# Designs tried in a protein design chat: VH-VL binders against Rhythmically expressed gene 2 protein (Reg-2). Part 7

Target 1, 260 residues: Rhythmically expressed gene 2 protein (Reg-2), of Drosophila melanogaster (Fruit fly) (q94915)
Amino acid sequence: MRSLSRFRLITFDVTNTLLQFRTTPGKQYGEIGALFGARCDNNELAKNFKANWYKMNRDYPNFGRDTNPQMEWQQWWRKLIAGTFAESGAAIPDEKLHNFSNHLIELYKTSICWQPCNGSVELLQQLRKELKPEKCKLGVIANFDPRLPTLLQNTKLDQYLDFAINSYEVQAEKPDPQIFQKAMEKSGLKNLKPEECLHIGDGPTTDYLAAKELGWHSALVHEKSYAYLVKKYGEDIDRDHVFPSLYDFHKKISDGAVVW
Short names: E, the ipSAE of ESMFold2; O, the ipSAE of OpenDDE; V2, 0.75 times the mean of E and O plus 0.25 times the DockQ between their complexes.

## First folded at step 1 (VH-VL)

Design e10 (framework fv_emicizumab_arm2)
Fold by ESMFold2-Fast, scan of step 1:
Structure e10 (fold): chain C 260 residues (1-260), chain A 122 residues (1-122), chain B 107 residues (1-107)
Amino acid sequence: as target 1 above (260 residues)
Amino acid sequence: QVQLVESGGGLVQPGGSLRLSCAASGFTFSDYAIQWVRQAPGKGLEWVSSISGYGGSTYYRREVKGRFTISRDNSKNTLYLQMNSLRAEDTAVYYCARAKTYYGSGTLFDYWGQGTLVTVSS
Amino acid sequence: DIQMTQSPSSLSASVGDRVTITCKASQSISDYLAWYQQKPGQAPELLIYDASSLESGVPDRFSGSRYGTDFTLTISSLQPEDIATYYCQQSYTTPFTFGGGTKVEIK
């Protein structure tokens, strides 16, 4: 891994980078909802999940942590779940909603709802094999609630990582530089410089551009074409640092073909 | 506030096995690398093994590699050292110690347990 | 492996004396060196980290310094409670290695 020799810290996003949903929230919510007496069209649930995700992030940022007064992250998810079903034509009675929501919250910290992204396990195995911790620390920086450690443990990824940071507990979410600075601190590395750090993630704004703004190097893992990404997010995205998947990233790194 | 409490030490015969535990309290366990350090009677300190906060990295001194296994259960705030194929030279007080920073950087051993004695003898 | 050579192996001094203990690394370890105090029958305690940073709660009579690969622990005015064995430790890379220890006695 000659292309990675300059880095003392490599960090990953989780959702749509290391792990992805096995099935859409619309299908998963629909199946569980039916067991609790709420029958909805899965496509309507998917549409309204997305709408409520944007609404909740706008009105209650960082899973409710960055509001005054602060909201518990479980309340944040219950509110999202309630809105998703109500707007899809099947309001769940209050007496059932709490148990139903908690069931979904628990399910989404297990390997039943999550699977590795293409090439993620293979990449982490190779990095840990070739980059000993005295050479390079491996970590996670995710806009996530406190279930993150349990999720990484249940998916067997924690064995390849030195640390993981979630935005809720840090009280800062990407693209805020504070969460990246916390990762540098948590690495324990002395005299660590931004240019010795690499962040890998799927978010053009929250991962790629945020890390680059701090002087880190960054790799964007995204299924859309470079032309699409530049048109939407601007010309600060470097063509040579965009990859369709971690599988493709791993191939390029193995070939020594990535220049920072 | 911060406490580390070792247990599991005792008398074992050469070739035997023993599992040490270190119970942690007063801090976020998963945020810290933890070490095992041993001290033979009347001798100096000798680093044995380290594990990173999430368990992704483990290290061993050469003499114990393949015989000892360090592990942790962050849900129980507990560190383990599985010791197999024990030898007379493994006789020592085994200390659990917390890294001040993540493993490999800064100083180590900012908080120590009281130690647990392992005696390998027939 | 990085060898840590500590000297002297033992010393005897009077209360109020200035005491110096030296530790030499076999290769560059930058400032990645810690000093520990171990009183008889007790676990070691961290005194100094990063060659010269005093750990919280440690008396200011203790200080550390670095010159290249040579490190020094100084006790400016020895007190009775300072009777202990002192160890240096490189925290630069695995395997982490300790000096042989310096036993400090008062007579």
Scores: ipSAE 0.000, ipTM 0.424, lowest interface PAE 16.5, mean pLDDT 87

Design e11 (framework fv_emicizumab_arm2)
Fold by ESMFold2-Fast, scan of step 1:
Structure e11 (fold): chain C 260 residues (1-260), chain A 124 residues (1-124), chain B 107 residues (1-107)
Amino acid sequence: as target 1 above (260 residues)
Amino acid sequence: QVQLVESGGGLVQPGGSLRLSCAASGFTFSKYAIQWVRQAPGKGLEWVSSISGSGGDTYYRREVKGRFTISRDNSKNTLYLQMNSLRAEDTAVYYCVRESYDTSGLYPEYFDYWGQGTLVTVSS
Amino acid sequence: DIQMTQSPSSLSASVGDRVTITCKASQSVSNYLAWYQQKPGQAPELLIYGASTRESGVPDRFSGSRYGTDFTLTISSLQPEDIATYYCQQYNNWPLTFGGGTKVEIK
């Protein structure tokens, strides 16, 4: 943990960093839908989930918060889920589809749909053991709707974290610097300097480069090679700060092999 | 090394059909999303359709949805565009275009390699 | 759909001139913007992606920059082989959209 001694604030992204879907949304929607009588082809659900994800982010950014008029995040997800099933050939009346969508929204708060990423629990346990809250705050900064605290509780990660902020309630999505500034405020740390902050996430632009732009240190958790990442996102990505998983990141910091 | 070669263009009457093909070589075809982009004579570029590496995800511009079908045969390294109910407005050079690799599969990317194009003319 | 407004539609410049082409997005596309070069009778080729990153093999006289929703492609010293139409393209949102193109000619 010597590699982390300079930091007074360490923050994490959630999706594909601390937590991942147990299975793809198309398969999960298909399996859950079958239990409730909504039978669709899982490949069609996967295709239409992706299409509706892009459409909803385009038309109603930040789960509907950054649109005019603003949309409640539950309505945003109901629109996405309803579109996904309707476009996949589900023969379900609108009212039943509405209620079914609400049920899916509830399930995605739970460990039924999510699991920890490899190494995430072990890393958080070790960080909390060695870095007491008085010396270093641990938090989450996620482009997420307000279900985030419940999700962290249901996956038992909240016990290792001092705070979590989500883009919907903040009204700013990564890479917007405002959400990182809100994290510094939420930490409660006085005279906190950007170079005393580390952000760990899977998004090259939304996590890694966004944090570095503010003068934070950053670690990118991504399965792609350094060569791929530099070609696509530019030379500002530091080879020594890219890791295939949190398991690999944990190993490197335990060995004292990471230099900031 | 990377090559994309389009074929199947030609003259067709309004309401007719054509199938375009794109033969790919020099890369692992199944790992890349591939696009169709068109350009009407003397006009600009217009995205038409996209297909994921596995073929499981397809996207279409509004004006062609229901008329065009994008598909691929990864065993033959070949992309297809089935064009039905063709209109005069569909007259264009059609380019087969490789999308830069994205691990998440959730986001579109820029186009790193383009084929030479095949001309489709829809006229009576 | 995100509209990409490109200007000017065409320009004529001399060899060695600095050429600037602009592209404005109707809403934020972050850095997810590419520039393509299309020479007469040829397919387009990638020049720049991520708003400012040159594709391998592209001469250093080409550069890209971003300010908010405004994007600029600069050719620091125009060469005869640079005669082409240049297109910007956003890849942040579906549908993918292109600018109208800027035709660069030598006078």
Scores: ipSAE 0.000, ipTM 0.406, lowest interface PAE 15.1, mean pLDDT 87

Design e12 (framework fv_emicizumab_arm2)
Fold by ESMFold2-Fast, scan of step 1:
Structure e12 (fold): chain C 260 residues (1-260), chain A 125 residues (1-125), chain B 107 residues (1-107)
Amino acid sequence: as target 1 above (260 residues)
Amino acid sequence: QVQLVESGGGLVQPGGSLRLSCAASGFTFSSYYIQWVRQAPGKGLEWVSSISSSGGSTYYRREVKGRFTISRDNSKNTLYLQMNSLRAEDTAVYYCARTIDEGYSSGYYPAFDIWGQGTLVTVSS
Amino acid sequence: DIQMTQSPSSLSASVGDRVTITCKASQGISTWLAWYQQKPGQAPELLIYAASSLQSGVPDRFSGSRYGTDFTLTISSLQPEDIATYYCQQYKSYPLTFGGGTKVEIK
């Protein structure tokens, strides 16, 4: 905690930082698809989910918000789901595909599909206990669609957070500095300096380097080794600010072992 | 270690065909979008085509659509560009390039982090 | 199509000089822009992605910035090995488009 005393704003990414999928999307999509008569290999679904995730981000960035004409975020996910099953050899009748896709969209805003990352709940509990809201604000900055507040509520993390910002509604996605500036604004803190802000996330580019470029402090929560990360993303990643999980991050800050 | 190696370029007459190959090694080929980018002699870079990790989604610049076909064989770690009805303006060095990938939660960065050395295609009589 | 306009087309500078190359998008592309370096006879290499994120292995004298639809690549202290043509590229939407290139020479 003492190593966090300099910060007036601490923000988190969500996917693979605070929350993670309980099972891979391939397995989850396969189980739900089977209930609707679509039997596919889970490995094929996982591969095609990833392919369609990248395709959709290329063609319709920010869940369709940053396209012209703009696409509703639900249509973005329906298009991703349809492509994933079509490319995996599933035969889902058109009349059922719409309802099936909407069921998956609803399911992925609940604790049925999501679970806390290692150490995330314990860290948030400790931070809220130790830090007065008027001294330090806790928030979320996520490249996410508008289901984010509902997801945080359904996973019971909203009780530890002062605000949450999603890229769709802000019309800016990380690493765009605008979303970080919006978080500073939404914090309500007067005379907040970049050096008083800490962002914690799993994306080397979207979280760690983006925040650091703005003069924020940053912690990278990532399963890959420091050597791998430096080779791929460069030497601006500080060894002392990379952690395998939020559990490890929490342990290090509790021991006073993190220097900013 | 991590590399892309193009092959299949050469001299061809207008209206002819060529198939380019790009052999990948040192990384999980099936996890990446791969691109074809060309550069005419003494000119700038021009994007030609993209293919998704599974091969299920393909994209083309307007001038090559219907004439060029991008494909991939993930079991062989190889990317292809089938070029038909070739024109003089298709003369260029053709590069294959890999997009950067940070995974699901961080979004997608389609910047080209690894490039091959290129293969020259000359369309001339 | 999104047009990417680079300036200047070429420049000559001395070792140690601060070099600035600009790129303007014809419409909003957020931060979806990369910078590449191409040395004579070689393939391009990625320098910067997401407008300002430095690629692994690239010297810290290279930096990128954005203001609206205007993008800047800066070399804080030009070195002999920086003789190359530099290209910006938008990856917001298809078709992907490159700037015309800026040839950097040492005088």
Scores: ipSAE 0.011, ipTM 0.509, lowest interface PAE 9.6, mean pLDDT 87

Design e13 (framework fv_emicizumab_arm2; at its last look DockQ between E and O 0.03; V2 from the best seeds 0.00; counts 0 for: pae O 13.4 > 2, placed apart)
Fold by ESMFold2-Fast, scan of step 1:
Structure e13 (fold): chain C 260 residues (1-260), chain A 125 residues (1-125), chain B 107 residues (1-107)
Amino acid sequence: as target 1 above (260 residues)
Amino acid sequence: QVQLVESGGGLVQPGGSLRLSCAASGFTFTSYAIQWVRQAPGKGLEWVSSISGSGGTIYYRREVKGRFTISRDNSKNTLYLQMNSLRAEDTAVYYCAKEYLGSDNFEYWGPFDYWGQGTLVTVSS
Amino acid sequence: DIQMTQSPSSLSASVGDRVTITCKASQSISNYLAWYQQKPGQAPELLIYWASTRESGVPDRFSGSRYGTDFTLTISSLQPEDIATYYCQQSYSIPYTFGGGTKVEIK
């Protein structure tokens, strides 16, 4: 834990960092959709989920929060789900589609749809054991809708965290520096300096580079090779701060091998 | 409002140099790759060069490599294209364009979602 | 480099006609294809991305589809304001490449 002794605030991304989908959205949507009479090919659902995810993020950024007029985050997800099924050939009445969409929204805040990433629980347990709140605050900074606290509670990660902030309620999403500044404020730490903060996440742009631009330290947790990451995102990614998983990150910090 | 404004175009003789600028506003400049795309009069679109948000990754089309240099000043929200050893075939309207950055969770890159109005470069004797 | 072959180079149609423009990639590019509309004297504007997803504000008469490496832009009922040159573009790999363009004119 010596490698982390300089930090008074350590924050994590959630999706693909602390938690991951238990199965693909295409498969999950297909299984639940069948219960409501919406029969679709899971590969078509996966393709159209991805397309609608990008479309919704472009047209209605931050789950609708940063749209004028603002959209409720539940309406944002209902719109995404409706588009995914409509484009996959599903014939389902609007009222049934509304109820089905709400059911998916509820499922995606439970451990039915989510599981811990490799090494995440073990890392959080060790950090909470060695870094008590009076010495180091542990938090979450996620581009997420307001279901985040419930998700962390249902997956039993909230017990290791001092706070969690989501982009919807903050009205700023990573890589916007405002959400990182909100995390510093939420920590309650006095005279907290950027160099005393570490952000750990899987997004090269939204987590790693965004945190570094503010003067924070950052660790990138990503399955792709360093060569791939540098080719796509640039040379500002430090080889010594890239890890394949939180399991590998945990091993390196336990060995005192990480230098910031 | 996302806005990109190109400037610096003009008439130059073969072998001459020009520096183009693209002033960006309305988005977090450092987070997005930005492209230079050109269009010769009456012709189609040609990708010229790209630069990542940090400036660390740069690419050029073969025909301009070694003559053109793309750069950015993130403190000024400005993109540049230094054009040296200009040729008649470089005559074109030069556009800067913002590349859409999708969710890193699903890795979708492109398309070019916002374009500037363009600046005309004419290479003629 | 990935070659994008666009056809036809130009077409002339009447208001209300169905217009089809095609674009063929020299290799698999998945759905990393966008369509742009460029009206005379203006900068290009994004119409379709991810092969078939309409950009916000684009009329529903515009649609995109994919079959393998073949991509199609369809205007179901041509309107006067659709007079423009249309370009496909792949973003699968560098160098990014555009199709040669299709000029759409009204008869």
Scores: ipSAE 0.161, ipTM 0.673, lowest interface PAE 4.7, mean pLDDT 89
Fold by ESMFold2, look of step 2:
Structure e13 (fold): chain C 260 residues (1-260), chain A 125 residues (1-125), chain B 107 residues (1-107)
Amino acid sequence: as target 1 above (260 residues)
Amino acid sequence: QVQLVESGGGLVQPGGSLRLSCAASGFTFTSYAIQWVRQAPGKGLEWVSSISGSGGTIYYRREVKGRFTISRDNSKNTLYLQMNSLRAEDTAVYYCAKEYLGSDNFEYWGPFDYWGQGTLVTVSS
Amino acid sequence: DIQMTQSPSSLSASVGDRVTITCKASQSISNYLAWYQQKPGQAPELLIYWASTRESGVPDRFSGSRYGTDFTLTISSLQPEDIATYYCQQSYSIPYTFGGGTKVEIK
């Protein structure tokens, strides 16, 4: 890992970087809904989940943390779930809604709903083997609710990581530079410079450009081509730091093909 | 690393008592339900008792209710099983096992993802 | 109580064979079915949960499936390290119940 030896802090996004859903929310919601007597078409549930995700983020940012008055993140999810089913034509009965929503919330703490992205476990294993914690800290920066530590434990990624920052608890979301500053503080590293930090994520704006603007180095993991990414997000994306997956990233750093 | 270590097993006569302990580490103990599961020598697995992460919800297998008491001390990350009025049919290796999903909002509908190595209880004259 | 009927009680197969273990629930348990592997002298280890989802680190030759109340564990190409007793377990309702186990041996 010679190409990573300059970094004292390496951070990762979670969703679509380290972990991804095993199945769509439409399928998962549909199965649990059926147990509670709320049978809906899975495609309608998927569509309405997206719609309610957008509405909730617009109206109650950061899982309700950044609203006035503040909303508890569990209530935020219950409202999203209730709206998703109501708009899909089969409402959850009120006497079951609290328990049903809690089942979904608990399920999404686990590897029932999540799996590692391609190459994520192998990369973390090698980084922990070759970059000892006294030389380099490994962390997570995610726009996420307080379930994040439990999720990392239940998916067995926590053993490779020194810390995890979630946006709800620090009251700052990516691309806000504040959340990256909180990660530097959480690392406990003395005299840490931005150029000694690497952030790896799938969000061109929220991960890649946000970290780069703060003076960090960054790597973008994204399925779309470099040409697509430049056309949509601008030429500040460096072709040499865009990778189709963490598997490809790992291969490139192992070959010594990445220069920062 | 998640670890569960049982202790307190041994030889006891019928009608006697034993207290089993399960020391937990490597996870947030108070967030998860923990189970006792037993296995008689050469036989299959049998669920015995469950306690929620907070300790507020407890279930027992019918055959042990009134004789066994499950408890937990969340400040010491330790699960207990007090076994009284022991019978020959209670002879088994006793495992503690962590439920996959968190405790108080999901009524134990998950698998057991981590198990201890067990402690042998022998009830014999 | 939900009864879990597991078959066969034992089987013997050659390395590379496909083996199938069946578990039938006495009532609907949705997908809340797990499979455990127990090697001699060891505790059970989780293989499959929610009927078909592999636990982390479990080889992809292990798979689970459901049809109604019938559940199957399939080992697509039996390996020497797969010698063990396999148990199904429903987690749909208390009391949690296990199948009687299937001992798998190499011919």
Scores: ipSAE 0.006, ipTM 0.483, lowest interface PAE 11.8, mean pLDDT 88
Fold by OpenDDE, look of step 2:
Structure e13 (fold): chain C 260 residues (1-260), chain A 125 residues (1-125), chain B 107 residues (1-107)
Amino acid sequence: as target 1 above (260 residues)
Amino acid sequence: QVQLVESGGGLVQPGGSLRLSCAASGFTFTSYAIQWVRQAPGKGLEWVSSISGSGGTIYYRREVKGRFTISRDNSKNTLYLQMNSLRAEDTAVYYCAKEYLGSDNFEYWGPFDYWGQGTLVTVSS
Amino acid sequence: DIQMTQSPSSLSASVGDRVTITCKASQSISNYLAWYQQKPGQAPELLIYWASTRESGVPDRFSGSRYGTDFTLTISSLQPEDIATYYCQQSYSIPYTFGGGTKVEIK
């Protein structure tokens, strides 16, 4: 873990970095839908969820925060949910939509929907053990709605973190430099330099390259091969800073195999 | 229809043993954590023990740890509570209760959406 | 252990009255709070979970709310069939703990 001693700020993405879905949103939606009498094929729900996710992010970025007029994040999700089910052949009646959507919104605050990624908890534990908060801050930078703090608490990840930044509240999504700057500010560290910061995430563009462009150090946690990633995103991705999981990252760091 | 049916309650001497069973039906048994909750006569509810769907995660309240053993037979859709070294304060109606949407390896488990009718355990000389 | 302080221990109200039961957690439990209804001689039944979500089949007159560590169960219009003891429960951490219960009677 010596290679990390140079950093004063280490930040993590959340989705598919620290936490992942226990089941696909389609399956989860299907299960909950069934409880409300909206029975759909899980595969159809999954497909339509992805489609609506894309559409909603395109049309109403940052969970509606960046739209004009501004959309509330609950409404954003409600619209996504409504569309997903409607397109799956089980439209939710308007009179039930609020309760149904609220149920799902609340459910995704809990550990029912989320599980730690491979090695995430162990890494955070080890980091807190070895890195004192007065010397190195641990934080989260996530494209997320205001539920982020609750989720981190409900998954007990908050105990390892000094702060958590969500894009909705800071009004900037990764890869916007503003959200990273906000994280530096939130750290409370004086005279913090970009080269003293490390960001770890699964997004080649939103996490890895974004941080790197700001002069941060960056680690990419991704299941795809280095060859694939370079082909798709360019040669600015450093092979030595790509890891299949946080478990592997942790292992290599512990072994002194990572050079920054 | 989800059903939970407790059995095995009865009168037992202090220091004695009793084994409770909870037969479950109407849901995928292995997917849900099951709880034991007890209620002393005229008193409130008290959580006793929890076991995950696979049986891999188990919790006990402090007062019963070392004396009670929760287990499950997923092939029989049955939950068990082996109670040893019973005390007067263990006298209660014992309920089995199903977790709402639980699965294995939850850090925080949901509420209990279905309860059995309960079985009375009386520990008396 | 997380303590759940429930109040009042008992109350008597008239049919149609608004009834409020409160539960306070000794520490933050997020929204991991459920309310149960236990009618005389019966097992408890889930009413509200995650602080404010009604269980399927629960009448609209029942509602739950959260303010920090303070939780409230509200019956907007008390009905005769609502005679029961109500319990709050935190499922935030082990050991799970219940409130002391509130016995609701009709005048």
Scores: ipSAE 0.000, ipTM 0.490, lowest interface PAE 13.4, mean pLDDT 91
ESMFold2 (binder alone), look of step 2: mean pLDDT 91; pTM 0.942

Design p01 (framework fv_pritumumab)
Fold by ESMFold2-Fast, scan of step 1:
Structure p01 (fold): chain C 260 residues (1-260), chain A 121 residues (1-121), chain B 107 residues (1-107)
Amino acid sequence: as target 1 above (260 residues)
Amino acid sequence: EVQLLESGGDLVQPGGSLRLSCAASGFTFSNYAMSWVRQAPGKGLEWVSAISGSGGSTNYADSVKGRFTISRDNSQNTLYLQMNSLRVEDTAVYICAKDWGYESSGYFDYWGQGTLVTVSS
Amino acid sequence: DIQMTQSPSSLSASVGDRVTITCRASQGIRNYLAWFQQKPGKAPKSLIYAASSLQSKVPTQFSGSGSGTDFTLTISSLQPEDFATYYCQQYNSYPYTFGGGTKVEIK
């Protein structure tokens, strides 16, 4: 792990970096919805879930925390779920909405709905083996609601991490520099410099460019080609710091082939 | 149509007790926090108490803390305010307000007409 | 507690007039400010939240502006049904506090 020797803090995004959905929301919502009398086409549910996800993040940022009036994160998800089913042709009756949405909310904090991304568990195991907490802190910085600690515990990833922060509870979401500053504070490290920090995530804007703007080092884990990413997000993305998966990142780090 | 209907207001002596009710209709009651707000005759509005959608979280104004208890029955769509050790200063119209959020946000999107409580000897 | 000072306490206006009501907080409340309308013997009606966002079904003649400590409610063209008392309310911090009200009376 020679390529990582300069870092005293290494942080990860969660969704599509450490963990990914096991089954698409459209399929999962469809199966559970049918049990509550809301029968929809799974492709329509997938389309409308995506549309409502963008709408909710636009109108009620940070799972409702950064809106006025503030929305509790459970209400945010109930609103998203209700809209997804209503727009897919099967509105959930009000008398069932609370119980149905709570069932989905609970399900999505378990390993039934989540699985590790390619190479994530192996990377965390190796990092914790080689980098003791006295030398390097390992953490999570995620745009996430307060279910994050339970999700990490249920997927057995909490054992490799010194801390995890979620955007809802800290009241700041990536790319806001405040959440990265909170992570530096949460690390407990004295005289920590930005260049001693590495953030690894799948979001070009929220993870890679946000961390780089603060003077952190950053690795982008993304399935798309460098050419695609540069065309869409600009030339500030460094070719040598883009990896198709955490498996590829781990291999390059193990080979000492990554230069910061 | 959202409706909030308060009841239970009465004339009581200082030191007495009274229980107010608010019957809610036109929305899924358990999905929203609720509050009580009061207005003394000829005076401004004062927030009294709030309760979350589940009933698991409650908050009180300092002036009523330890004397008033807010509660709800989600099966009957009813909000309650149990008022004990009443003082002359508690004389007011008590108004039921629906919060916009599941936890108390403090923004009240719908209000009732209120019920008058008079505390006098 | 955050004190909300509302001005004027009353005003007289004619149908078609532009009416402005101001509300000042004793400390910063960001945009956690609501406006509501009350007619004698009626339930209050919510008009505006987050300083400038119209509540569902509220007519477009109502608008809100401001942030921090200074806020304004504007009625661009007063209608007969708009003669009422208007209140501001902060919901930045417990306890939630209200302005003293502005009575809009027919001239």
Scores: ipSAE 0.000, ipTM 0.397, lowest interface PAE 18.0, mean pLDDT 88

